VH-VL binders against q9nrl2r1430to1533. Designs and how they scored, part 230

Target 1, 104 residues: q9nrl2r1430to1533
Amino acid sequence: GGVHELSAFEQLVVELVRHDDSWPFLKLVSKIQVPDYYDIIKKPIALNIIREKVNKCEYKLASEFIDDIELMFSNCFEYNPRNTSEAKAGTRLQAFFHIQAQKL
Below, E stands for the ipSAE of ESMFold2; O stands for the ipSAE of OpenDDE; V2 stands for 0.75 times the mean of E and O plus 0.25 times the DockQ between their complexes.

## First folded at step 13 (VH-VL)

Design v30 (framework fv_nezutatug; at its last look DockQ between E and O 0.68; V2 from the best seeds 0.00; counts 0 for: pae E 3.9 > 2)
Fold by OpenDDE, look of step 13:
Structure v30 (fold): chain C 104 residues (1-104), chain A 121 residues (1-121), chain B 107 residues (1-107)
Amino acid sequence: as target 1 above (104 residues)
Amino acid sequence: QVQLQESGPGLVKPSQTLSLTCTVSGGSIDSGYSWHWIRQHPGKGLEWIGSIYYSGRTDYNPSLKSLVTISADTSKNQFSLKLSSVTAADTAVYYCARGPYTGDHYYMDVWGQGTTVTVSS
Amino acid sequence: DIQMTQSPSSVSASVGDRVTITCKASQSISSYVAWYQQKPGKAPEPLIYSASYLYSGVPSRFSGSGSGTDFTLTISSLQPEDFATYYCQQANSFPLTFGQGTKLEIK
C-alpha cells in the first residue's frame, strides 16, 4: 500500500492513544469484568472504535468526530465516580482533547 | 451541527409555573454533553438557572433551587425547565445551552436563540 | 457563591483600538473562566474557555489571559463587528456565575 499523510482526525486519535491517561479508553469495557456496564451505558465507544471510524472515513464533519470523543468521556463520567482512577484519567485526557481539538 | 431551540408560553401569570422546552437538533441529548438553562432579565446580565447532565443528574442555582425543576425527554430529544410561583422578577429571556460533560467544570459552547417570558397579570 | 466583577462596565472605543476587559473573581478559580460575546437581541456566543483558549472560528484578535482571581479579555485591533456586550463566567464551582457585563460601544 501507499504511504499517505495522517488526517487531523487520525493524528489526534494517535495523540489520545499515546497519552498516559488513555488506558480506560483504549477499547470497549469488558462485560465479563464489568457485568453491569452495558446496563448503564447505552452507547458504548472507545478509541479503537473511533480510530476505525476515522480509517473508514465515516466522519464527514469535525463535529461528528468531536461528538464521539465527548460521548466517550461522558460514558466514563456517567459510570465512574469522580474519585476513581478512571474518572481522574478521563478528566485529564478530556482537557488535553479540548486543547488539541482546536486544531480541527 | 447541533442546534438548540427554546419554546413555550411567552406570557405567564404571577404565581403560576413557567414551563419551557429546549429542542435539540443535529445531535442527541442521550449521547453525552451537559445541558443548561440561563436567563437574562431585561437590561441585565446572565444568570445560571440549572443544568442536567448525561448521567441524568441535575444541579440548580441555590437561589432558585426550591422552585426549579429540569428534566430530559430522550424520546423527543428535549430537555425542559419548570419554574414555579413566578413573579415579575422572573421576566427574562431564557436560553438553553449545551456544553461538554466534564464532571467538574462547565462552559456553554452552543446556545439557543432565547425565548422571552413575561410575567404579568 | 463566587462573584465575578468586570471592569469597566462600559467602554467607548474606535475601530483599530486595543481594548482590554478585566474580570476579577472573589476567590481563586484557577483558570476556569469563559468569555462570551452578546450582540443586541442575540444570544451570547462563546469566545474563550479555560481563560486563554479560543473557540474554533473566533478571530485571533481575541485573546484571554489570567489565573487565580484576575482575568483579561483583549481585542488587539477592534473591528466594527466587535461592538457588543462581553461577559466572563467562572466554571470553577457551583453555582456557575457570570460577570455583570462590559458594553463596548463605538466612540
Scores: ipSAE 0.601, ipTM 0.896, lowest interface PAE 0.9, mean pLDDT 94
Fold by ESMFold2, look of step 13:
Structure v30 (fold): chain C 104 residues (1-104), chain A 121 residues (1-121), chain B 107 residues (1-107)
Amino acid sequence: as target 1 above (104 residues)
Amino acid sequence: QVQLQESGPGLVKPSQTLSLTCTVSGGSIDSGYSWHWIRQHPGKGLEWIGSIYYSGRTDYNPSLKSLVTISADTSKNQFSLKLSSVTAADTAVYYCARGPYTGDHYYMDVWGQGTTVTVSS
Amino acid sequence: DIQMTQSPSSVSASVGDRVTITCKASQSISSYVAWYQQKPGKAPEPLIYSASYLYSGVPSRFSGSGSGTDFTLTISSLQPEDFATYYCQQANSFPLTFGQGTKLEIK
C-alpha cells in the first residue's frame, strides 16, 4: 500500500498498454460492433478503465488491482474461442503480466 | 492476501454423499479466476477432481464425472464439492485451490489448508 | 490422460548440494508444467508455472526448465527448509494430472 505501490500499478498499466498484444484490451468492447458481448460478459473491464482507477487511487490493495487485470483476461478467454487473434493476444499479454506483476 | 478454507464433515459412511465447502476471504469467487478441488489419497499423490470458473461453467475429472457436482454461492463467497456414492477409495485430504482463468491451462496459485475425509462404515 | 512420471522417487542430499528433479510427460505438453513443494501436514505450495517462471516470493535458488515431454526442477544450493516432497503438474489438457512426487531428504 502507499505511494510506491500506486506508482508501481501505474508503471505496470503503462507497460501493458505499450505491449504489442494490448489491442483487444485498450477500451471496452463496442455493444454496436459486438451485440452479444454484454449478454455473455457480466463484469466488463479494459485497460483504460483500470488506468483511470489507478489515477483516482481506487485500489486499496494490490490484490484488487491484480484481480481487475485478471478479470480483463478472463473475459477475453470466456468470450473468444482459443484460436482467435484476440485469445492468442490475451495469452501472450497475460504471460507478460504475470512476469511483470512479480515486481509489485 | 486471498485465503481459502475447506470445511465439512471428517467422517462419511459408504454410499453417502460427501459435501465440502471452500470459503474464500480477501477476494471474491466472482473475480476472473478458476476454482479447483484436488484430493490427496493416503500414501499417494494428488488427484484433480474438478473446477468451477467465475462464469459458472464446470469441468470434472472423467473418472468422477457422473459422481461429482461443483457449485458456487456468490452471496456467501463459497464454492462447494459434492461427491456421491462414496467408498473407502474416496478417503483423502481434500484441498480447494485457485488459479488464473485461461480457458484451457490451469495452475493453482493459492491452496486451502486441506481437510481430511475418512469414508468408513 | 497424460501421465507425469517423476524421477527419482527420493533424493538424499546435504545442505549446499545442487539437486535436480525430473518430470516426464507421456505426450508433449509444450511448456504447460507447474511445480509444487509440500511439507508434511501442509498443503502444496506453488513454486513454478509454465515450466520456468517463479512465483513471487520463491527463492531464486529454485529454477525450472524444459519443453515438450522432459522437465526439470533444480535447487542450486540446497537449504534446510527445502527438505520436502516436490510434485510436477501438467496443465496442457484435462484431466489435470500430477507426478507421483519426489521426496527430498537430508543425507
Scores: ipSAE 0.270, ipTM 0.825, lowest interface PAE 3.9, mean pLDDT 91
ESMFold2 (binder alone), look of step 13: mean pLDDT 91; pTM 0.943

Design v31 (framework fv_nezutatug; at its last look DockQ between E and O 0.81; V2 from the best seeds 0.00; counts 0 for: pae E 3.1 > 2)
Fold by ESMFold2, look of step 13:
Formats: sequence, C-alpha cells, structure tokens
Structure v31 (fold): chain C 104 residues (1-104), chain A 121 residues (1-121), chain B 107 residues (1-107)
Amino acid sequence: as target 1 above (104 residues)
Amino acid sequence: QVQLQESGPGLVKPSQTLSLTCTVSGGSIDSGYSWHWIRQHPGKGLEWIGSIYYSGRTDYNPSLKSLVTISADTSKNQFSLKLSSVTAADTAVYYCARGPYTTDHYYMDVWGQGTTVTVSS
Amino acid sequence: DIQMTQSPSSVSASVGDRVTITCKASQSISSYVAWYQQKPGKAPEPLIYSASYLYSGVPSRFSGSGSGTDFTLTISSLQPEDFATYYCQQANSFPLTFGQGTKLEIK
C-alpha cells in the first residue's frame, strides 16, 4: 500500500463497474431470487463490496485486491452454466480485468 | 506474491503410489483460482495431469483418469496428487501451477519450482 | 485430443536477431494459446496468454499472433537471457496440451 497503489485499485474497480459486462457483479446475488446460490458459493463477493474495501483501505497488497476480483469471477463460473449470459459477461469482463491488472 | 512449492519422495518403486503435495503461500487455495499438476518427462515435452478448482471439482487427463486423484486440504493451504501403479514411464519432473478460473480456457500464470520423481526398482 | 506442433525444433541465433517460432493446432482453438519460456533446470515461465497478450513484466520484444490453428511467437532483437526452450500450450479444451518445444541456442 502507498497512495499511488490505492488510487490504482480505485481506478481499476471504477473501470470494471463502468464496463458493459459488469451487470452480474455489481452487488451480491439475491438469496430470495436465487435461494440455492449460497449453498454452492461459500465466499460471495461483488464489486460494491470490493469498492468499499478499497475505500476503507482494507487491501494491504495488490495481490489481495486481485484475489478478490478473481474470486468474484470464479463464483460466477462455478454457479452459472457456460452458455448463460452471466458466464459470457464474466468471461469478457475477466479478460478486460487481466489486461488492466498488468498496470498494477 | 503467490508461491507454489512441490514436496514428496524423489524415488518411488514400480507399482507403488506416487504422492506429491503442493504448498501455496502468499495466497489462499480458496481464492477462486484453478490449480494444476503438470509433468515433464526426461527429454520430452510437458503433459497436463489434471486440475482441481477452489470448489473441489476436478478434471483429469483421460489417459491417466483411473490412476490419478487430485485433492485439496484447505486447512493446510495445500493440494495433492496421487498417481497409482507407477511405472518407469512416470519418471518426470512434476510441477504444480495456478491459473485464473475460467469457463473454458486455462493458462498457468504461476508455477512451482518442480520436483524430480524417479520410478525405478 | 488437440495436438500442438511447434517448428522449428531448434534454432541457432545471435544476439540482436529476430526469431520466429510457430505452433500449429490440429484443430481450431480460436485464440486460446499460451506461450512459456523454460531455462535449463527451471520451471516454465509464462510469456503470453490468449495468443497475443503479454504477462506483466515480460519484455516488449516478445510478441504473439495468430488465431484458429496457426500461431507465432516472435522475439525482436534477441537478448542473451532469451536463450531457452519455448513451449506453446492450447487452452481450448481438456486435456490441455503442449507443443514439443523449440530450443533457442546461441550461435
């Protein structure tokens, strides 16, 4: 953590939120709408939670931030069949993230 | 930064079970990545053995499927390879590796240092 | 299974040379190719994913191209640290498979 790293985390999470394919990841999956989700996904996370952790300076290393973002994608791919809109959006956003993460 | 380290016996007798462990440090095995075993035969190329995902699901090379088990121990931050009924053909350098979890394509972005296993009488 | 065939099997080159290594898949794999560098006695190191994207810290003299079945790794202006064996890997489907390697040697 220096001030430049914290700005980079915030900038990256903003770019993810702005991306067209962010819609499955903006907030946690609703347990009411998807009751079995939390039986399958044991470590849920979403962009709003990650952004809050950045704002509260909870990430001490870039790897911790990257791991939360990767977990977010992995939850999507584990829960959603490969042909779903959610999995396809996740694939595209993850590819975008891998390019942007090289700047950290 | 994430580091992977293989451990296990360097010499195994034919017909025995080869057991290897990969210890993950600087990150968690439950961090949503895919975890792989790859081997490299003497003077030959690389062969993918199988994968385990953070969820516990596995995929194995069909050529080894009945002989291979990959498992994880989250409390120790480790994943393991067991290969049964080994022969001299299983002599290789064994690597563990990590990659992003994806829907249909896997690249290895972090590799262990490798451990040499020799199968001989 | 998808077979990956690299050419050449070996190449001798001098510092400053441009080197091109090719990899051909037995069926279309879209752009799902990775490239790795391996120095003697060491683990493979990732260079490129998805045919053309460099990993962080990989020098810009490395580049990749291709889609479908034909893929290329290019090293512009070869450096002493680039003498190694290079592998392509298809990531399109299980089992994951690797090319047989290309050994890059000093002249």
Scores: ipSAE 0.368, ipTM 0.851, lowest interface PAE 3.1, mean pLDDT 91
Fold by OpenDDE, look of step 13:
Structure v31 (fold): chain C 104 residues (1-104), chain A 121 residues (1-121), chain B 107 residues (1-107)
Amino acid sequence: as target 1 above (104 residues)
Amino acid sequence: QVQLQESGPGLVKPSQTLSLTCTVSGGSIDSGYSWHWIRQHPGKGLEWIGSIYYSGRTDYNPSLKSLVTISADTSKNQFSLKLSSVTAADTAVYYCARGPYTTDHYYMDVWGQGTTVTVSS
Amino acid sequence: DIQMTQSPSSVSASVGDRVTITCKASQSISSYVAWYQQKPGKAPEPLIYSASYLYSGVPSRFSGSGSGTDFTLTISSLQPEDFATYYCQQANSFPLTFGQGTKLEIK
């Protein structure tokens, strides 16, 4: 595959993953740990999945990439009450993402 | 890129129900984002009517709550507005819009072109 | 409800002018303010979110500032395409509310 400069999508995913508030989003929620999660969330997604899609060049438009990230946040806010650590982390990370996304 | 388009009757008689539909293309209403109705009376400013979210949860303007119903049809990728018992005061351009799904920020980043609804006998 | 008092209601200016529009919230809303531009017969277009962040594609001559109750939209050097009506919006508490609008006209 060779060495190449990270795309804007790759760079942003790296920044999101490295963010202190990324911990709820790094991988899919465990059905064992959260048995009802997938009864509520119909389109699960996480940063590792988005990273894989980026690596496979599945995003043709920035809007497609943004949509998946927004879906990730939407799922978090849909499942987690506002006062949870997950929702609070998501709120901060989403704010960060919105700023960075304007550069895409 | 997502696009929103309002549709429905442009003329409604007093006391009847105003019904509008927002058709979303280039994106799905079945996940992500929040969806809003806003109106603008002729020569006036903007008034938020209500919003619907991923879960189907709704928020309404208290001034209109008793008369407003917002719903979504994921199979058609549409969400709708019903406003009952209309009067001349409900004559306006009606916009549907999209914003991020958030806990405390409600911005409208994509708007439909708007549709004019006139309430008249 | 949170009232957004926008001023002025109208302003006449010339191309190249610096224009400032203000919005005062009836209570503190942190930085939860958006600005929109609307041209006649068109839908509002988003300019700024979170008081000071420009949407992609918005010219850099537009800027927003403020926190708490006082907010401003500034156009550093007015261009012909900037003549329009501008609205502020508080984006934190329901019901969502807009300013009355500022019509920016050609002098």
Scores: ipSAE 0.871, ipTM 0.942, lowest interface PAE 0.6, mean pLDDT 96
ESMFold2 (binder alone), look of step 13: mean pLDDT 91; pTM 0.941

Design v32 (framework fv_nezutatug; at its last look DockQ between E and O 0.80; V2 from the best seeds 0.00; counts 0 for: pae E 2.6 > 2)
Fold by ESMFold2, look of step 13:
Structure v32 (fold): chain C 104 residues (1-104), chain A 121 residues (1-121), chain B 107 residues (1-107)
Amino acid sequence: as target 1 above (104 residues)
Amino acid sequence: QVQLQESGPGLVKPSQTLSLTCTVSGGSIDSGYSWHWIRQHPGKGLEWIGSIYYSGRTDYNPSLKSLVTISADTSKNQFSLKLSSVTAADTAVYYCARGPYTSDHWYMDVWGQGTTVTVSS
Amino acid sequence: DIQMTQSPSSVSASVGDRVTITCKASQSISSYVAWYQQKPGKAPEPLIYSASYLYSGVPSRFSGSGSGTDFTLTISSLQPEDFATYYCQQANSFPLTFGQGTKLEIK
């Protein structure tokens, strides 16, 4: 991790947050609104948490950063059926991420 | 960088259980990915055997479903293949692989080196 | 199961040639096709995902196209290191299935 690598992580997170399909991923799922979520998803994560980890320099390798973003999508697909708006948004945002991640 | 390495016996007798292990390094098996077993028969193409996901859920090729078990050991960062009642038709190079977990499509972006298994008396 | 039919089974070509390999799915798979290169004694290596996107580090002479049932892999100017076997894979539904391969040989 150099200065260029940390800037790249922040730039990618900003692009993900700004994407129209980011809405399911901005913050952790509410236990009140979705009571069973935390019974099914054991490693919850969201863009706000990933952004904080970038700000705190907690990612030592690009692979660690990529793995957290992939985990975020995988949680979405594990919890949400294929036909839901959440899963469809996840599919589109993950495709965008895969293109952008090649720049890391 | 994530790396995958297959291990297990190279020679198995007919009717025995083939047991292979894939060791993951440079990443965690309970990261949000799909983990696959694929084999390549002599003179034939590639055949997907099955997958295990970070959640522990599995999918198997229907042609092998009654004979195959894929499992994970998170503490060792490994996933394994057991194929029961093997015959000469199970002689192949066996690969483990990783891919992103998605809702409607599956690609394999990292492959192990492969291990040759011969089923012979 | 979705069958992937690759053609030709083999190609004999010279350095500098343009080579195309086709893959036909038995039913529509949208753009969910991957292509792999396999050199003798080695594991397959990913080239292309989603019909047309190159993985990082893959030379730009490789390209993919198609949607629905008909897909192509093209090498615009063949290099010595491109002599290998190429596989398509449908990524649309289980069981995941591969084409039978196309062996690209030097003339």
Scores: ipSAE 0.415, ipTM 0.861, lowest interface PAE 2.6, mean pLDDT 91
Fold by OpenDDE, look of step 13:
Structure v32 (fold): chain C 104 residues (1-104), chain A 121 residues (1-121), chain B 107 residues (1-107)
Amino acid sequence: as target 1 above (104 residues)
Amino acid sequence: QVQLQESGPGLVKPSQTLSLTCTVSGGSIDSGYSWHWIRQHPGKGLEWIGSIYYSGRTDYNPSLKSLVTISADTSKNQFSLKLSSVTAADTAVYYCARGPYTSDHWYMDVWGQGTTVTVSS
Amino acid sequence: DIQMTQSPSSVSASVGDRVTITCKASQSISSYVAWYQQKPGKAPEPLIYSASYLYSGVPSRFSGSGSGTDFTLTISSLQPEDFATYYCQQANSFPLTFGQGTKLEIK
């Protein structure tokens, strides 16, 4: 595509990716590294997938975009115990997202 | 936009089981949210009954735990409440609600309109 | 269980007034408090989460503050449509608990 101003969704994804606590969410979990992940998580998703969906204009409503982000967090909390680094990072990033999402 | 709608009998006899269903539209219960039941006795405040999560895990109010069962049916996009051995104290408006799936915060950001359940012989 | 003591139970105020509602937790709950507005015959609607953050669409005249045990909901300039009952809720631990509510009546 041509040069254009980032949409609100694009901007928020950029902010999420750049956040210090984004590391658990940047790409899908490796089945090799975490063999049981996909037995537990039914709808895997990550920021790179969400970014691609944004770039392809697949989100028609803010609620659809928000739903995917929330799914991403729920997967993290579903798989990772509360005291893990992943869950703690997710908690902080989700709080950040909730604030930013109110602007959508 | 997600919407929640409670349904079930408005009248239940004492000692019977109260059964309600929350139908979710505009979104999937098999997704990244938590789902809650809250009730409000006539002229009173709000009481949390319990919650169900993506995994099917449930949390219940200890005051009601022995009598409450919350379940989900992803094929129907519904989650349900069963409250056994009801008494007049269980007369209330019952709400289902949605909140974010979190590790340490539980808010309700979308509510059903509520359904009135009266316990009477 | 964490008790949420809300005050006052009821208040009458005029349009344009500043209204404050307080919620006191029986133990420290950090900023894990939500506020809801309920109009007669309607379901509660969310106003504030995490003590001070407004949900989208909530008028800016609403604000929340506090941490630890003491929390406040403030309406800077009361409007006729603000007639309702307001509830605080602690979101820190189970069982989730609500304040007993504050009925706000317009003079």
Scores: ipSAE 0.823, ipTM 0.931, lowest interface PAE 0.6, mean pLDDT 95
ESMFold2 (binder alone), look of step 13: mean pLDDT 91; pTM 0.944

Design v33 (framework fv_nezutatug; at its last look DockQ between E and O 0.80; V2 from the best seeds 0.00; counts 0 for: pae E 3.4 > 2)
Fold by ESMFold2, look of step 13:
Structure v33 (fold): chain C 104 residues (1-104), chain A 121 residues (1-121), chain B 107 residues (1-107)
Amino acid sequence: as target 1 above (104 residues)
Amino acid sequence: QVQLQESGPGLVKPSQTLSLTCTVSGGSIDSGYSWHWIRQHPGKGLEWIGSIYYSGRTDYNPSLKSLVTISADTSKNQFSLKLSSVTAADTAVYYCARGPYTSDHFYMDVWGQGTTVTVSS
Amino acid sequence: DIQMTQSPSSVSASVGDRVTITCKASQSISSYVAWYQQKPGKAPEPLIYSASYLYSGVPSRFSGSGSGTDFTLTISSLQPEDFATYYCQQANSFPLTFGQGTKLEIK
């Protein structure tokens, strides 16, 4: 919640966006390009949405912020088989996130 | 902070069904995490029983698969274990736990306090 | 069905000592090992994930290393609160399996 915590959330989101493996997570999956995605994924979310929520001060607790980022990765692993480029990128970015999140 | 608490009967008779519930507070069970049951036999190490994911998918220890059901009730923020046809070998401390959902690796980052279950006549 | 074998089964040590506990997997598990500390009558508590990464709030005297089949947990300078049983866990494949534990006692 406070100004320092909001700054930490923004810094972490910026680090995620800058990471080479962020490409599957930058924006919501296109329903036109992947029409079955929203039949499978109940709570879609992406880095641009999370960053917007940080900017609007929508996270009241650090746990809410962490849960949205974990949900983003979980959606990737639920939709994409383990051997896909998306799942591999998700695995690497999630590992990076877990290291950075220790600073929260 | 998220907290987990096991509840259920401490004494169960052989051949009955053991039923335990894990109540989650400070977080949502419908979040993108994995939810686990683990038990510890007297004087022994830990044994993974099974998991349920935010999606409703489950995985069970093959040694227990036909005897175990794990389910979730999102309206109560709980997930539950049922173990059928218990014997004295099922006497243990039962823990619920949470971990991040991953593609390859399942760690438990939060544990409940544990509940002792004794199976005896 | 990956077996995790810890050694030693127990160790006696004094406050300030350096202790190393090892865990050997029956098959390669990459770096997918976690370590837990359990005190009598209490739930296990997470120490380390992915072989070498400390959870937030875990003292820096704890460290982990290894990959493949051989893994270690090291406590660089024992404190009174470190006397407990330690478990490794492979996180690579189902069924998830734990080592048999290493009991760390006061000498």
Scores: ipSAE 0.340, ipTM 0.842, lowest interface PAE 3.4, mean pLDDT 91
Fold by OpenDDE, look of step 13:
Structure v33 (fold): chain C 104 residues (1-104), chain A 121 residues (1-121), chain B 107 residues (1-107)
Amino acid sequence: as target 1 above (104 residues)
Amino acid sequence: QVQLQESGPGLVKPSQTLSLTCTVSGGSIDSGYSWHWIRQHPGKGLEWIGSIYYSGRTDYNPSLKSLVTISADTSKNQFSLKLSSVTAADTAVYYCARGPYTSDHFYMDVWGQGTTVTVSS
Amino acid sequence: DIQMTQSPSSVSASVGDRVTITCKASQSISSYVAWYQQKPGKAPEPLIYSASYLYSGVPSRFSGSGSGTDFTLTISSLQPEDFATYYCQQANSFPLTFGQGTKLEIK
């Protein structure tokens, strides 16, 4: 196959993953490590899942992509108190995303 | 694109309960956004009433907290406002709005067109 | 509660003018300020978030600045469609609060 330029969605996911504050979001939360997580969070999502959806061309609109990213952040803020490292990282990463999303 | 639409009685008698519903289209309320009610008294500024979040958690303006209830119905893709024991001071245009879900700060990026509610005997 | 004192309450200007609206918070709110535009009989529409970032689709003639307690909204060259009421809002803490508004009228 030929080499293709990354789509805007792909590029943004790469930027999010590479961000210093991406560590809470790289993969789904482990049920073993956090037994009550899925009792609280009903729509779990992470950057690896979003990346896969992008690769599969499942996002037809930018809004769909943005919605999943926002869901990812909302899950973090629902489960983690404001003073946690996860919430703080999420706040910074979300701010970064909101700026980058303006380019979509 | 997401759209919000307020609905409910435009006239409410004093001491009764004001009930409004915000219907969301083009997106799901069961998503990573916060949902807000804001009102504007005639010729006045904007007043935040309260918000509801993904988990169903709510925050209310302390000035109205004892009288306000916000709820969500994901099956109908709606969220609602109830304001009890209304007086003339509750006459206003009521807006529902969406905002990014944040841990520390909130703003509204999409608004309904607003619905006028008059409190009168 | 955090109070947002907006000034001026009203301003008259002409097309092409540079217009500045200010908002002062009763306490430091970092950069968590949003600006809205409201036309008569219409809902507010977002202009600026986080003090200085334009919402998508907002003309570049709009800009926001400030941090801490003092914030400004600037229209570099006023257009006919810009005559409206503008509101600042602190997004830092509950209860969320708005400025009292600035009515921008045609001179």
Scores: ipSAE 0.254, ipTM 0.810, lowest interface PAE 2.1, mean pLDDT 92
ESMFold2 (binder alone), look of step 13: mean pLDDT 91; pTM 0.944

